# VHH binders against UPF0282 protein Pars_1056, part 3

Target 1, 306 residues: UPF0282 protein Pars_1056, of Pyrobaculum arsenaticum (a4wjr7)
Amino acid sequence: MEILPVGEESLGVRSMCLYVETRDVRILFDAGVSLAPRRFGLPPHPRELERARSVRGEIVRLAQQADIITVSHYHRDHFTPWYPSVYMATDGETYKKVYGGKKVLMKSPADLNWSQRRRHYGLAKALQEAGAKAVYADGGEWRIGGTVIRASPPLWHGPAGSKTGRVIAFAVSDGEERLVFVPDVEGPVEPEPVAFLEEVKPTVVVVGGPPTYLGWELERALQRLTEIIDIGPHTLVLAHHLLRDLAWREKIEAVLQRAEKRGVRVATYAGLLGRKDELLEAMRRDLYAAEPAAAQPAEEGIDEGD

## First folded at step 4 (VHH)

Design y02 (from d02 with S57Y S107D; framework vhh_5c3l_4)
Fold by ESMFold2-Fast, scan of step 4:
Structure y02 (fold): chain B 306 residues (1-306), chain A 122 residues (1-122)
Amino acid sequence: as target 1 above (306 residues)
Amino acid sequence: QVQLQESGGGLVQPGGSLRLSCAASGFTFSSYAMSWVRQAPGKGLEVVSDISSSGRYTTYADSVKGRFTISRDNAKNTLYLQMNSLKPEDTAVYYCARGWYKPSYGDHLDYRGPGTQVTVSS
């Protein structure tokens, strides 16, 4: 099984896009990228905009190779929108290049909040227009040659009852290799993601870590990460919200120490590529201080609102 | 301590062949993608070829596609570049680098070797 990181905060963008290839199938997980419209009161720095364009180009290229593309939930950094967006580095045709003729495994709309239902509706229409064959994946299982793809039941995006809604995780099994992709659980905080991991017993875990910069539920998230390490994957990839904080390593030091004692490699997407982390969003103040730039226009688009 | 050491460079005639090797130590070689990167006189770095950790996925620059072959031996912790039908334009210092090098993501070669010179001239 080949695992190729595409986009994530350690690579300078909001994303969790991951390309996975087995002998039987090529999967592109969550073909999305975006940028925070405001961080530290500042708009995206030109370096972040350039990085978002670079990641978008890589998403488009890898989508051409993919057999299956997933949509774990309906936040803009997890899918390609059908409209132009500066912060998502798209024009009105990009979605056809990504999803055209592809099988799409996506989150069921059954438990979405209003804003996610609206985004689901628009994306579903766009997928149909692109000629994609989309199916709702929650709890499903697919066998392709010697590869098994399994979707989790709905999991909370953060704490139970979260206004951000629910997500699904995906497991890919190819012989003795088992990868689980666990997007946007913000920790996890709740026990259900860990229960899914214990059932699958993965060799590689890719999980959206806690937003340490917000200070929410940190103790519970650290406990859950410790439980994941105790399952014993050889590699634990910590991703996404965690990497929006320059001090993330310090804040999860106990987890990192337990991983070392257990022989579990902890990596970021950048680390999997053999690169240093480039936490451009977390460094936004430093980027503006070192390389002053003209203010960028605000992204045009629908306000998500409450 | 991560170490990468290239060998196999030299002077060759146009149309000739060379095989470059890179000996890796100080890390779990089989867990990392690897790249060959070159720098021609007066020019910037150019990625020549990349290979995934298992060797299943490879990429090549358009300038070398069909002439160069990247490979690896994870049991020997060694990366190779077979260079055929060499052209004067291939003259450069060739570097072995750890990771999947993507120039569009920035020039962050955290670990590379000292390089080996390849000169193609009559």
Scores: ipSAE 0.011, ipTM 0.373, lowest interface PAE 8.9, mean pLDDT 86

Design y03 (from d02 with T59Y; framework vhh_5c3l_4)
Fold by ESMFold2-Fast, scan of step 4:
Structure y03 (fold): chain B 306 residues (1-306), chain A 122 residues (1-122)
Amino acid sequence: as target 1 above (306 residues)
Amino acid sequence: QVQLQESGGGLVQPGGSLRLSCAASGFTFSSYAMSWVRQAPGKGLEVVSDISSSGRSTYYADSVKGRFTISRDNAKNTLYLQMNSLKPEDTAVYYCARGWYKPSYGSHLDYRGPGTQVTVSS
């Protein structure tokens, strides 16, 4: 299978979008992009806005090639909204270009908090209007030729009982490789994502790492990451919340050392593309200092925690 | 034995065009994603463009998007890069590379050709 990173914090945006091509099927995981409405008291820098537009263009192009598009949960950096948004680089018709006529595997509305239920409601209507063939994926399995796609049961978005809600992970096996895409588990913190990984025994893991810039539950997340390394994937991609922190490598040094000892390659999305990390959100203060620009008013309806 | 051989580089005026080719041998070309990477004088390697094994998916660096087009001919085991509207900043040695992300090797790029020089100067 071929794996193409599309958008993520190491590429300068809030996203975890990943394109995967097997002999049998093309999957676009979590076709979303967004920007923090504020960091360090500042709105997105023009460089971040340009990066979001660039990533959105790639998402639209790859969605048109994709057979299946996923929605692991209902935060705005994981799906394409049906309304215009500067921070998500959409014009109100973009969702039809992404989802029109596509098979969509999405998180069940069971177990959602109120904010995610509202976004689910709006997205479900939009998918219907776009002519998408959407199904709730939790715990499901699909076979397409020699490729098997499997969705996890609901997993916590961070610690158990979290007000950020629930997510689902996806495993893709093509007979040669086993990839697991594990969005927004914030580490993981809880043992259930590791149990799913132990069951699948993946060769490649793509996981949303801990929000080290917030500093909570870090010890538990580091323990879970060492458990993932001990499963023995040849590649562990650390993504998303972790890359909102310029000091992330320092804060997970123990994990990086264990990976080296076990022969596990650790990469970011940018690293998979042979690029240096461009943590534009984490660098926002420095971007404004080096390249001053007029601050635009914050876009309404975008949550700081999305 | 894996072998990649670039050709088509040269001197061109700003605004001009060049077409690079890469002949691949020693492996099943149609099973691998392929990339073009470049290195400008005194700088590190930059991934310019990549293409999936089937040719269905392509990627372009922001610096070349809209100007460069990557393509492949799996029947001829050949990778191409069509470079239009060339800028002085495109001056670099261009390398054909196997990979993009190929999990079976644990590497996004595992082999690279000797390179071909592209110079954009008035």
Scores: ipSAE 0.019, ipTM 0.437, lowest interface PAE 5.2, mean pLDDT 87

Design y05 (from d02 with D50Y S107D; framework vhh_5c3l_4)
Fold by ESMFold2-Fast, scan of step 4:
Structure y05 (fold): chain B 306 residues (1-306), chain A 122 residues (1-122)
Amino acid sequence: as target 1 above (306 residues)
Amino acid sequence: QVQLQESGGGLVQPGGSLRLSCAASGFTFSSYAMSWVRQAPGKGLEVVSYISSSGRSTTYADSVKGRFTISRDNAKNTLYLQMNSLKPEDTAVYYCARGWYKPSYGDHLDYRGPGTQVTVSS
């Protein structure tokens, strides 16, 4: 199994896009990218805009090669929207280049809040227009040659009862590796993602870590990450919300020490690529201090709300 | 034993081109993703480009995108890097490395060659 990081906060954008290739199938997980419209009171720096365009180009290129594309939930950094957006580096045709004729495994609209239901509705129409073969994946299983793909039951996006809704995780097993992609669980905080991981017994875990910059539920998230390390994957990739904080390593030091003690490699998406972390969103104040840029109109290309 | 041997480095003027080769032996080349990694004077390692085991998937660092092309010939156990529009900032030792990220084989840089020097100056 080949695992290729595509976009994520350590690579300078809001994303969790991951490309996985087995002998049997090519999967592009969560083909989305976006930028925070405001961070530290500042709009995206020109360097972040360039990075979003670069990552979007890679997403489009890899989507052409992919057999399956997933949508784990309906936040804009996890799918390609059907409309133009500067912050998501799209025009009105980009979604057709990503999803056109593809098999799409996506979160069921059951249990979505109002805003996610509207995003789901728009995306479902766009997928139909693009000629995608979309199916609701929750709890499903697919066998392609020697590769098995499993979707989790719905998991909380953060704490139980979260207004952010539900997500699904994906496990891919090819006889060499067992990878689990666990987006936007914010830690995890709840025990259900860990229960899914214990059932799969992965060799590689890619998990959306806690939003340490917000200080919410950190103790519970650290406990869950410790439990994931104790499952014993050889590699734990910590991604997404965690990497929006320059101080993330300090805030999870206990987790990093436990991983080292148990021989579990902890990496970011950038680390998997042999690159230094480029936490551009978390560095936004520093980027503007070093290279001042004129304020851009904040409403341009955000497309927030339905 | 795993062996990787780079060749093709040299001195070139800005805007020039070079083609690097990497001869692989001691493992099933067609079963591994491959990378080109570089180290500029006084700096850390930077992954320049990746190619999947089949050659169907490639990716590039932003610094080289549009200028460099990675390719492979599985029948000859050889990895290539075509470098066009070279800049002084591309001056580095270039390493051929086994893997990108294939966890069953450890870190993506578990095996690399001795490197080949590329110098871009006027």
Scores: ipSAE 0.014, ipTM 0.449, lowest interface PAE 7.9, mean pLDDT 86

Design y08 (from d02 with W100Y Y101W; framework vhh_5c3l_4)
Fold by ESMFold2-Fast, scan of step 4:
Structure y08 (fold): chain B 306 residues (1-306), chain A 122 residues (1-122)
Amino acid sequence: as target 1 above (306 residues)
Amino acid sequence: QVQLQESGGGLVQPGGSLRLSCAASGFTFSSYAMSWVRQAPGKGLEVVSDISSSGRSTTYADSVKGRFTISRDNAKNTLYLQMNSLKPEDTAVYYCARGYWKPSYGSHLDYRGPGTQVTVSS
């Protein structure tokens, strides 16, 4: 199995996009990218805009190779929108290049709040227009040659009862590796994602870590992360919300110490590529201080739960 | 220690063909994506083509689509680039590189070979 990081906060954008290739199938997880419209009272720096365009180009390039594309939930950094957007680096036809003729495994709309149902409605229409073959994946299983793809039941986006709704995780097993992609569980906080991981017994875990810059439910998230380490993957990739905080390493020091003691490699998406983390959103004040730039136009109507 | 060694470069007339090879050692070749990158005199590095660890996925720069074919033999730890319908603008030093490389991302080649010169002229 080949695992290629595509976009994530350690690579300078809001994303969790991951490309996975087995002998039997090529999967592009959550083909989305976005930028925070405002952070520290500042719009995206030109370096962030350039990075979003680079990630979008990579998503389009890898989507052309992919057999399956996933949509774990309906936040704008997890799918390609059908409209032009500066912060998502799209021109209104981009979604056809990503989803055209592809099999799409996506979250059921049954558990969505109003704003997410509206985004699902728009995306579902766009997928139909692009000629995509979309199916609701919750709890499903697919066998392609020697590769097994399995979707979790719905999991909370953060704490139980969260207004941000539900997500699904995906497991991919090819006989050599067992990878689980666990987006936007914000830790996890709840025990259900850990129960899914215990059932799969992955060799590689990619998980959306806690938003340490917000301080919500941190103790519970740290406990769940230690439970994931104790399952014994050789690699644990900590991603997404966690990497919006320059102080993330200090805030999860106990988790990092436990991983080292148990021989579990902890990496970011940048780390998997042998690169230094470039937390551009978290560094936005520093970017503007070093390279002052003119105000960028704001995007109208953008709504993101993250 | 990771080592990459290119061969197969040379002088060729426009419309001709060359096949480049890259011998890899010091790592598990079958576990890594590989790329061919080139540098023309006075220009920056251009990613010409890349190939996944299994060989199932390939990409090509627009400048070489339909003319170049990347392939690999994991049993021999060797990467290939078949170059057909060569143009003077393909004149460059060609490097074998480990991994996908995206310069606009601020990424660099993990490892590259010393390069092999391809010159297309009459």
Scores: ipSAE 0.012, ipTM 0.390, lowest interface PAE 9.3, mean pLDDT 87

Design y11 (from d02 with K102R; framework vhh_5c3l_4)
Fold by ESMFold2-Fast, scan of step 4:
Structure y11 (fold): chain B 306 residues (1-306), chain A 122 residues (1-122)
Amino acid sequence: as target 1 above (306 residues)
Amino acid sequence: QVQLQESGGGLVQPGGSLRLSCAASGFTFSSYAMSWVRQAPGKGLEVVSDISSSGRSTTYADSVKGRFTISRDNAKNTLYLQMNSLKPEDTAVYYCARGWYRPSYGSHLDYRGPGTQVTVSS
């Protein structure tokens, strides 16, 4: 199995896009990229805009090779929108290049909040327009040659009862590796993602870590991360919300120490590529201080519900 | 420790062909995607083609699609780029790079070879 990081906060954008190739199938997980319209009271720095365009180009190229594209939930950094957007690096036609003729495994709309329901409706229409073959994936299983793809039941986007709704995780096994992609669980905080991981017994875990910059539920998230380490994957990729905080390593130091003791490699998407983390969103104040750019008005109409 | 060495560059007339090779050592070649990257005079780095570790997935820049073919031989630890219908605009130094190389990401280590010059001119 080949695992290629595409976009994530350690690579300077809001994304969790991951490309996975087995002997039998090529999967592009969550083909989306976005930028925070405002962070520290500042709009995206030109370096962030350039990075978003680069990641979007990579998503388009890899989508051409993909057999399956997933949509784990309906936040803007997890799918390609059908409209032009500077902060999502799209021109209103890009979605056709990504989804055209592709099999799409996507979250069921059964438990969406208002914002996600609106985005689901728009995306479903766009997928139909693009000629995509979309199916609701929750709890499903697909066998393609020697590869097994499995979607989790719905998992909480953060704490149980959260208004942010639910997401699905994906497991892919090719007989050599068992990868689980666990987006936007914000930790996890709840036990259900850990239960899914215990059932699959992955060799590689990619998980959306806690939003340490927001400071809530951190103690429970750290406990869940230690439980994931104790499952014993050889590699644990900590991604997404966690990497929006320059102090993330300090705030999860106990988790990193436990991983080292257990022989579990902890990596970011940048680390998997052998590259230094570039937390551009978390560095936004520093970018503006070091390389002043002309003030740009915020992109209007962008939804901040991610 | 990672070593990549390109060969096969040279001078060729428009419409001609060249085959570039890259010999890899110091790592498990069959476990990494590989890229061909070029730098034309006065321009930045451009990724022209990528290939997955197995060779099943390939991508091409629009500028070379239909003319260039990337391939690999994992038994020989060698990456290839077959370049057909060459244009003056293809004149560049061509680099072999380990992994899913993306110069836009600002890597602290360039896992690439020293490069081989391709000049397309009459």
Scores: ipSAE 0.319, ipTM 0.660, lowest interface PAE 3.6, mean pLDDT 87

Design y12 (from d02 with K102T; framework vhh_5c3l_4)
Fold by ESMFold2-Fast, scan of step 4:
Formats: sequence, C-alpha cells, structure tokens
Structure y12 (fold): chain B 306 residues (1-306), chain A 122 residues (1-122)
Amino acid sequence: as target 1 above (306 residues)
Amino acid sequence: QVQLQESGGGLVQPGGSLRLSCAASGFTFSSYAMSWVRQAPGKGLEVVSDISSSGRSTTYADSVKGRFTISRDNAKNTLYLQMNSLKPEDTAVYYCARGWYTPSYGSHLDYRGPGTQVTVSS
C-alpha cells in the first residue's frame, strides 16, 4: 500500500489528512485543514495562511482521486466545511469538490456535545447537497477486493469523560501491510485504542500524540505509547497535537528510546516525506519576531474545539 | 541496492512517438509511486508525470498533458512512458524516479536512474 501525508502540524497546519492507496481502493482520511485562531496570544502568521491554502489545494486534488473519504469526528481540522473560511482555506463550493459523489465513512452522532452536534448537522446536510454517499462507520467492516477496511468502536478524544467527545479509528489491510489511523486520541490516554491496535496487529500506526504543551495526563500517554511500540509495528507515525510543541522530542524521549531498542521507526508526517518538520504553529512567536510587520488576517470566531 | 534502468530513448522527428521503459529492482515496486523526470540541455529538472503504486492515479505536467501517458506493470516491475506528438521542446534526458510530486511540498523523489536521451529534431 502507498501512504501519502497530506496535512499535519509537522507540515505547518492543523490537520491529520492522509492518503492511502491499495490495489483495490483509494482512501482519503479526514479531509480537513485549519489553523489555531490564537497561539501565544497571536493570530495565524501569513506564512501559516499560505500553507493552509496550499494544503487545501492538495486535499481537493486527492479527494478527486479518492474512492472513500473518512470523517473520524466533528472538529473542523478533520472535515471540509460547507462555508467560506480563511483559516480553513475554503469558499462555499469547496465541499462539493471534495465530497461530490464520494463514499463517506463517518462517526455516528450518538455521543456528540452541542458544538459537535451542530457541525454534524451542517456537514450531513452539505454531504447530501454534494451527492455524497455517507454511512455511519462505528464498528463497521468493508471488503473491497483484497483490501479490508475496519472502523473501531467509539474511542475517547483524550481522557474518558472528555468534553471533546468520541472519535473512531480506521484499519486498512491489503494482505501485505496493516495500517491503523488513530486520530485525536491525545496520546492515547485510555486503554481502548491500544486494545484495538492489539486486535489488528498493525505494521504501520498513525496516531494523534499527546498535547505535551498542555501537560495533561502525560504519564498515562507515555505508558500507552510504550504499549503501542511493544505491539511491534515497523513504523509508528506520531502526529497532530504532539507537534504543536517545539519541545516534543524531549518530552517523549523515553518513548523514542524504547522504539529504537525495539527496531520501530518513529516518524512525523514531514519525516515520511523525507522533509524537516515545519512546526509553524509552535513557531508562531518566532515567525512574528522575524517578520513583525506582517499583515493581520481577517478575524474568525473561535469555534474550533471544545 | 535500489536500481532503476531506463530504455527506449532515441532520435525522432517532430510529431513522432517514443515509448520509454524503466526496469526496477531492489525494492517492492508495487508499494511505491513512480515518476518520470526530465532535464533539457542547460535547464533544471522537471517532473513530467507520476503514477500511484496501484496505477489507478496519474498526474501530468501541463507541458505534456494530452500527449504523454504513464503506466506501470507491477508484475514485471516496469514503468512506462508513451510519448506522442513529440515537440523539439521535449528534447531532454528522461529519468525514471521513485516517488511522487505534489504542488504543496514539491518533489518526493529518493532514487533516480541514469537516464535515457530523447532528441526531437528534424
């Protein structure tokens, strides 16, 4: 199988978008991109806005090639909105280019908070308008030729009881590789994502790592990452919240050392492309210090997270 | 250990056709996207076309779109480029390369063959 990173914090945007192609099917995981409205008290730097526009173009291009597009949960960096947005680099027609006529595997709305329920409602309506064929994926399984796609049961977005709600992970097997895409588990912190990984026995794991810049539940997250390494994938991709912190490598040093001892390759999305990490959000103070006269972007409401 | 070997280049008149081949070894060919890259005399490298690992997705540079067709045979570990309606501007050394080009991040090419010369001249 081919695995192509599309957007993620190591590539300068809030995203976890990943393109995977097997002999049988082309899948675009979580076709979304966004920017932090504020970080260090600062709005997005023009360099971040340019990167978001660039990544949006790539998402549109790959969505046109994709057979299946997923929506693991209803935060705006994981789907394409149906309205214009500067921080998400969309106009009112972008969602039709992404979702038009596509099969969409998405999280069930059964356990959403108020803000996620509103986003789900709007997205579901937009998918219908675009002519997408959307199905709720939780716990499901699909076989396409020699490729098997499985969705996890609902998993916590961080600690159990979190206000951020639930997400679903996806496993893809083509007979040679078994990839699991584990979005926004913030570590994981809870044992259920590790239980799913132990059941699948993946060769490649892509997981949303802990938000080390916030320090929440770090000890438990490090324990879970160690358990994932012990499953023995040849490659572990650490992504998303973890890469919002310039000091992330230092804060998970014990995990990196265990991976090295076990022969597990640890990579970021940028690392998978043979590129250096460009942690633009985490570097926002440095970007403004170097270019202090940069124009301020149009203000958007802070409705990105719970 | 990764090896890529191009063949099929030569001299052709404007409006003519050529088919390039690339034999790959030393890696699991069916797991990688592949590209054709060219370098005209005195110019930089241009990614001409790329193809996904399965062969289901292809892209082309605007300069060759509608004239060139990329394809692959994973059973034979071989990449192809069918070049039609050739122009003098297509004169270049053509390289087989492992990887893909994206507009957002540029080229993601890690290995390249020694190249095959294509000359379009009357």
Scores: ipSAE 0.366, ipTM 0.733, lowest interface PAE 4.1, mean pLDDT 89

Design y13 (from d02 with G99T; framework vhh_5c3l_4)
Fold by ESMFold2-Fast, scan of step 4:
Structure y13 (fold): chain B 306 residues (1-306), chain A 122 residues (1-122)
Amino acid sequence: as target 1 above (306 residues)
Amino acid sequence: QVQLQESGGGLVQPGGSLRLSCAASGFTFSSYAMSWVRQAPGKGLEVVSDISSSGRSTTYADSVKGRFTISRDNAKNTLYLQMNSLKPEDTAVYYCARTWYKPSYGSHLDYRGPGTQVTVSS
C-alpha cells in the first residue's frame, strides 16, 4: 500500500486527512481541513490561511482519484462542508467536487450530541445533493479484491462520557500491510481503541494523540500509547491534537523512549514525507512576530469543536 | 490538478554541464519532498537524487554523487538539478517527481512530469 499524508497539524492545519492506495482501492480518510479561529488570542496568520487553501486543493484533487471517502465523526476538520468558509477553505460547490458520485463510509448518527447531530443532518443532505453513495460504517467490513476495510465500533472522542461524542476508526489490509486510522481519540484515553488495535494487529498505526497543551488525562494517554507500542507496529504516526503543542516531544518522552527500545518508528505526517514539522497553529505568536500582518475580521463558528 | 513540467534538457558533449528545472503547480510544493528520476532507453527508472521539503537534506545515487546537485526554490515552486561532468551513461529522459510514503520502502514517487531528454555524446 501507498500512504500520502495530506493535512495535519505537523503540516500546518487542523486536519487528519490521509490518502491510502492499494492495488484494489483508493481511500481518502476524513476529507476535511480547518483552522483554529483563535489561538493565543490571535486569528489565523496569513501563512495558515494559505496552508489551508493548499491542503483544500490537495483534498479536492485526491477526492477525484478516490473510490471511497470516510467521515469518522462530525467535527469540521474531518469533512468538507456544504457552505462557504474561510477557515475551511471552501465555497458552496466544494463539497460536490469532493463527494460527487463517491462511496462515503461515515459514522452512524445513533449516539451523537446535538451539535454533531445537526452537522450530520446538513452533511447527509449535502451528500444526497452531490450524488454520493453514503453508508453508515460502524462495525462494518468491505472486501475489494485483496483489500479488506473494517470500521471499528463507536469509540470515545477522549474520555468515556465525552460531550464531544464518538468516532470510528478504520482498518485497511492489503496483504502487505495492515493500517489503522484512529482519529480524535485524544490519546487514546479509554481502552477500547487499544482493544480494536490488538484485534487488527496493525503494521502501521495513525492515531490522534493527546492534547498535551490542555494538560488533562495525560498519564492515562501515555499508558495507552505504551500499550499501542507493545502491539508492535513497525510505524506509529502520532497526529492531530498532540501537534498543537510545541513541547509535545518533551511531554511524551517516555513513549518515545519505549518506541525506540521496541524498534517502533514514531513519525508525524510531515515526518512520513521526510519533512520538518511545521506546527503553524502552535507557532502563531512567532508567525505574527516574524511576519506582522493586519488582523482582519475573523470567521467564528458557533461550534468549531475538534 | 498536480502539474510538473521539466525543462533544460538537450544535447551536450562529455564533460559538459546542464541545469534542469521543474515547475510545479496544483499542490503545496513546499510541503513535499521531491526527486529527480531518469530512464535510459530500454532500462528501468533510476532515482538519481532526492530533496527534503525545506531543501536542507539531499541524497544522491552513487552514479551521480559529486557531479549532480539538487536544489529547490519554494518561493518559485521550482526544483532544479545542476548536472556537471556529464558522461555518455547519463543519457536519459529526466523526470521530476513528487513523493509519498510506502511503509515497505519508505517515501515513494506518485507524480512525475512528462520528462526532458538529456543526450551526452560527441
Scores: ipSAE 0.055, ipTM 0.488, lowest interface PAE 5.2, mean pLDDT 86

Design y16 (from d02 with H108W; framework vhh_5c3l_4)
Fold by ESMFold2-Fast, scan of step 4:
Structure y16 (fold): chain B 306 residues (1-306), chain A 122 residues (1-122)
Amino acid sequence: as target 1 above (306 residues)
Amino acid sequence: QVQLQESGGGLVQPGGSLRLSCAASGFTFSSYAMSWVRQAPGKGLEVVSDISSSGRSTTYADSVKGRFTISRDNAKNTLYLQMNSLKPEDTAVYYCARGWYKPSYGSWLDYRGPGTQVTVSS
């Protein structure tokens, strides 16, 4: 299997978009990108807007090549919206280019909070209008040639009872590798994502790490990351919320040391591409200081979920 | 053993075009993703473009998007980079590399060729 990082905080945007190609199928995980409307009291710098547009163009091109596109949950950095948005780099027709005629594996609405139900409703309608073949994936399994795709049961987006709701993870096995894509578990914090990983026994884990810049539940998240390392994937990709913090490496140093002792490679999306991390959101103050630019007005009417 | 050999570099004027080739041997070329990476004097390594083993998926760095095209011929074990609208900023040593992230080997750029110099005069 081939794994291509598409968008993520180490690449300068809010995203976890990942493209995976096996002999049998091409999958685009969570075809979304967004920018923080505010960070340090500042709107996105032009450098971030340019990066979001670049990532969006890549998402559109890869979606056209993909057989399956996933939606792990209903936050705006994990799907392509049906409306125009500067911070999501869409023009109101982009969703048709992404989802048109595609098989979409998506989170069931059964356990969503009110804001996610609204976004689910809008996306479901948009998928129907685009001619997508959407199915609710929770706990499901699909076999395509020698490739097996499995979706987890619902997992918490952060701590149990979180207002951010539930997500699903996806495992892909092709006979050579077993990849698990674990978006927005924010650590994980809860044991259920680790239980799913222990069942799959992945060779590659891509996981949304803890939001160290917010500081909450960090001890539990570090413990869960240690448990993931002990499963023994050859590669652990730490992504997303963790990479909104310039000091992330220092804050998870114990996890990095354990990975080295266990022979587990830790990488970011940028690291997988042989690039240095470009944490543009975390550097927003510095971007404005080095390249002063007129602050753009806040986007009006955008439904924010994270 | 794995061998990658670049060719096609040289001196070109701004706005010009150049086509790089990379001849691969010592491995099953059609089973590996391939990349073009470059290094300008005094700067770090930059990934320019990637292509999947089948050729169905490609990516480009923002700095070259719309100007460069990566392609491959699996029957000839050859990787190509078509470079159009060249700029002085494209001056660098260009390396053919084996990899995109392919987990089977725990490594994404495990081999690079010796490189070919591209100089864009201003």
Scores: ipSAE 0.188, ipTM 0.528, lowest interface PAE 3.0, mean pLDDT 87

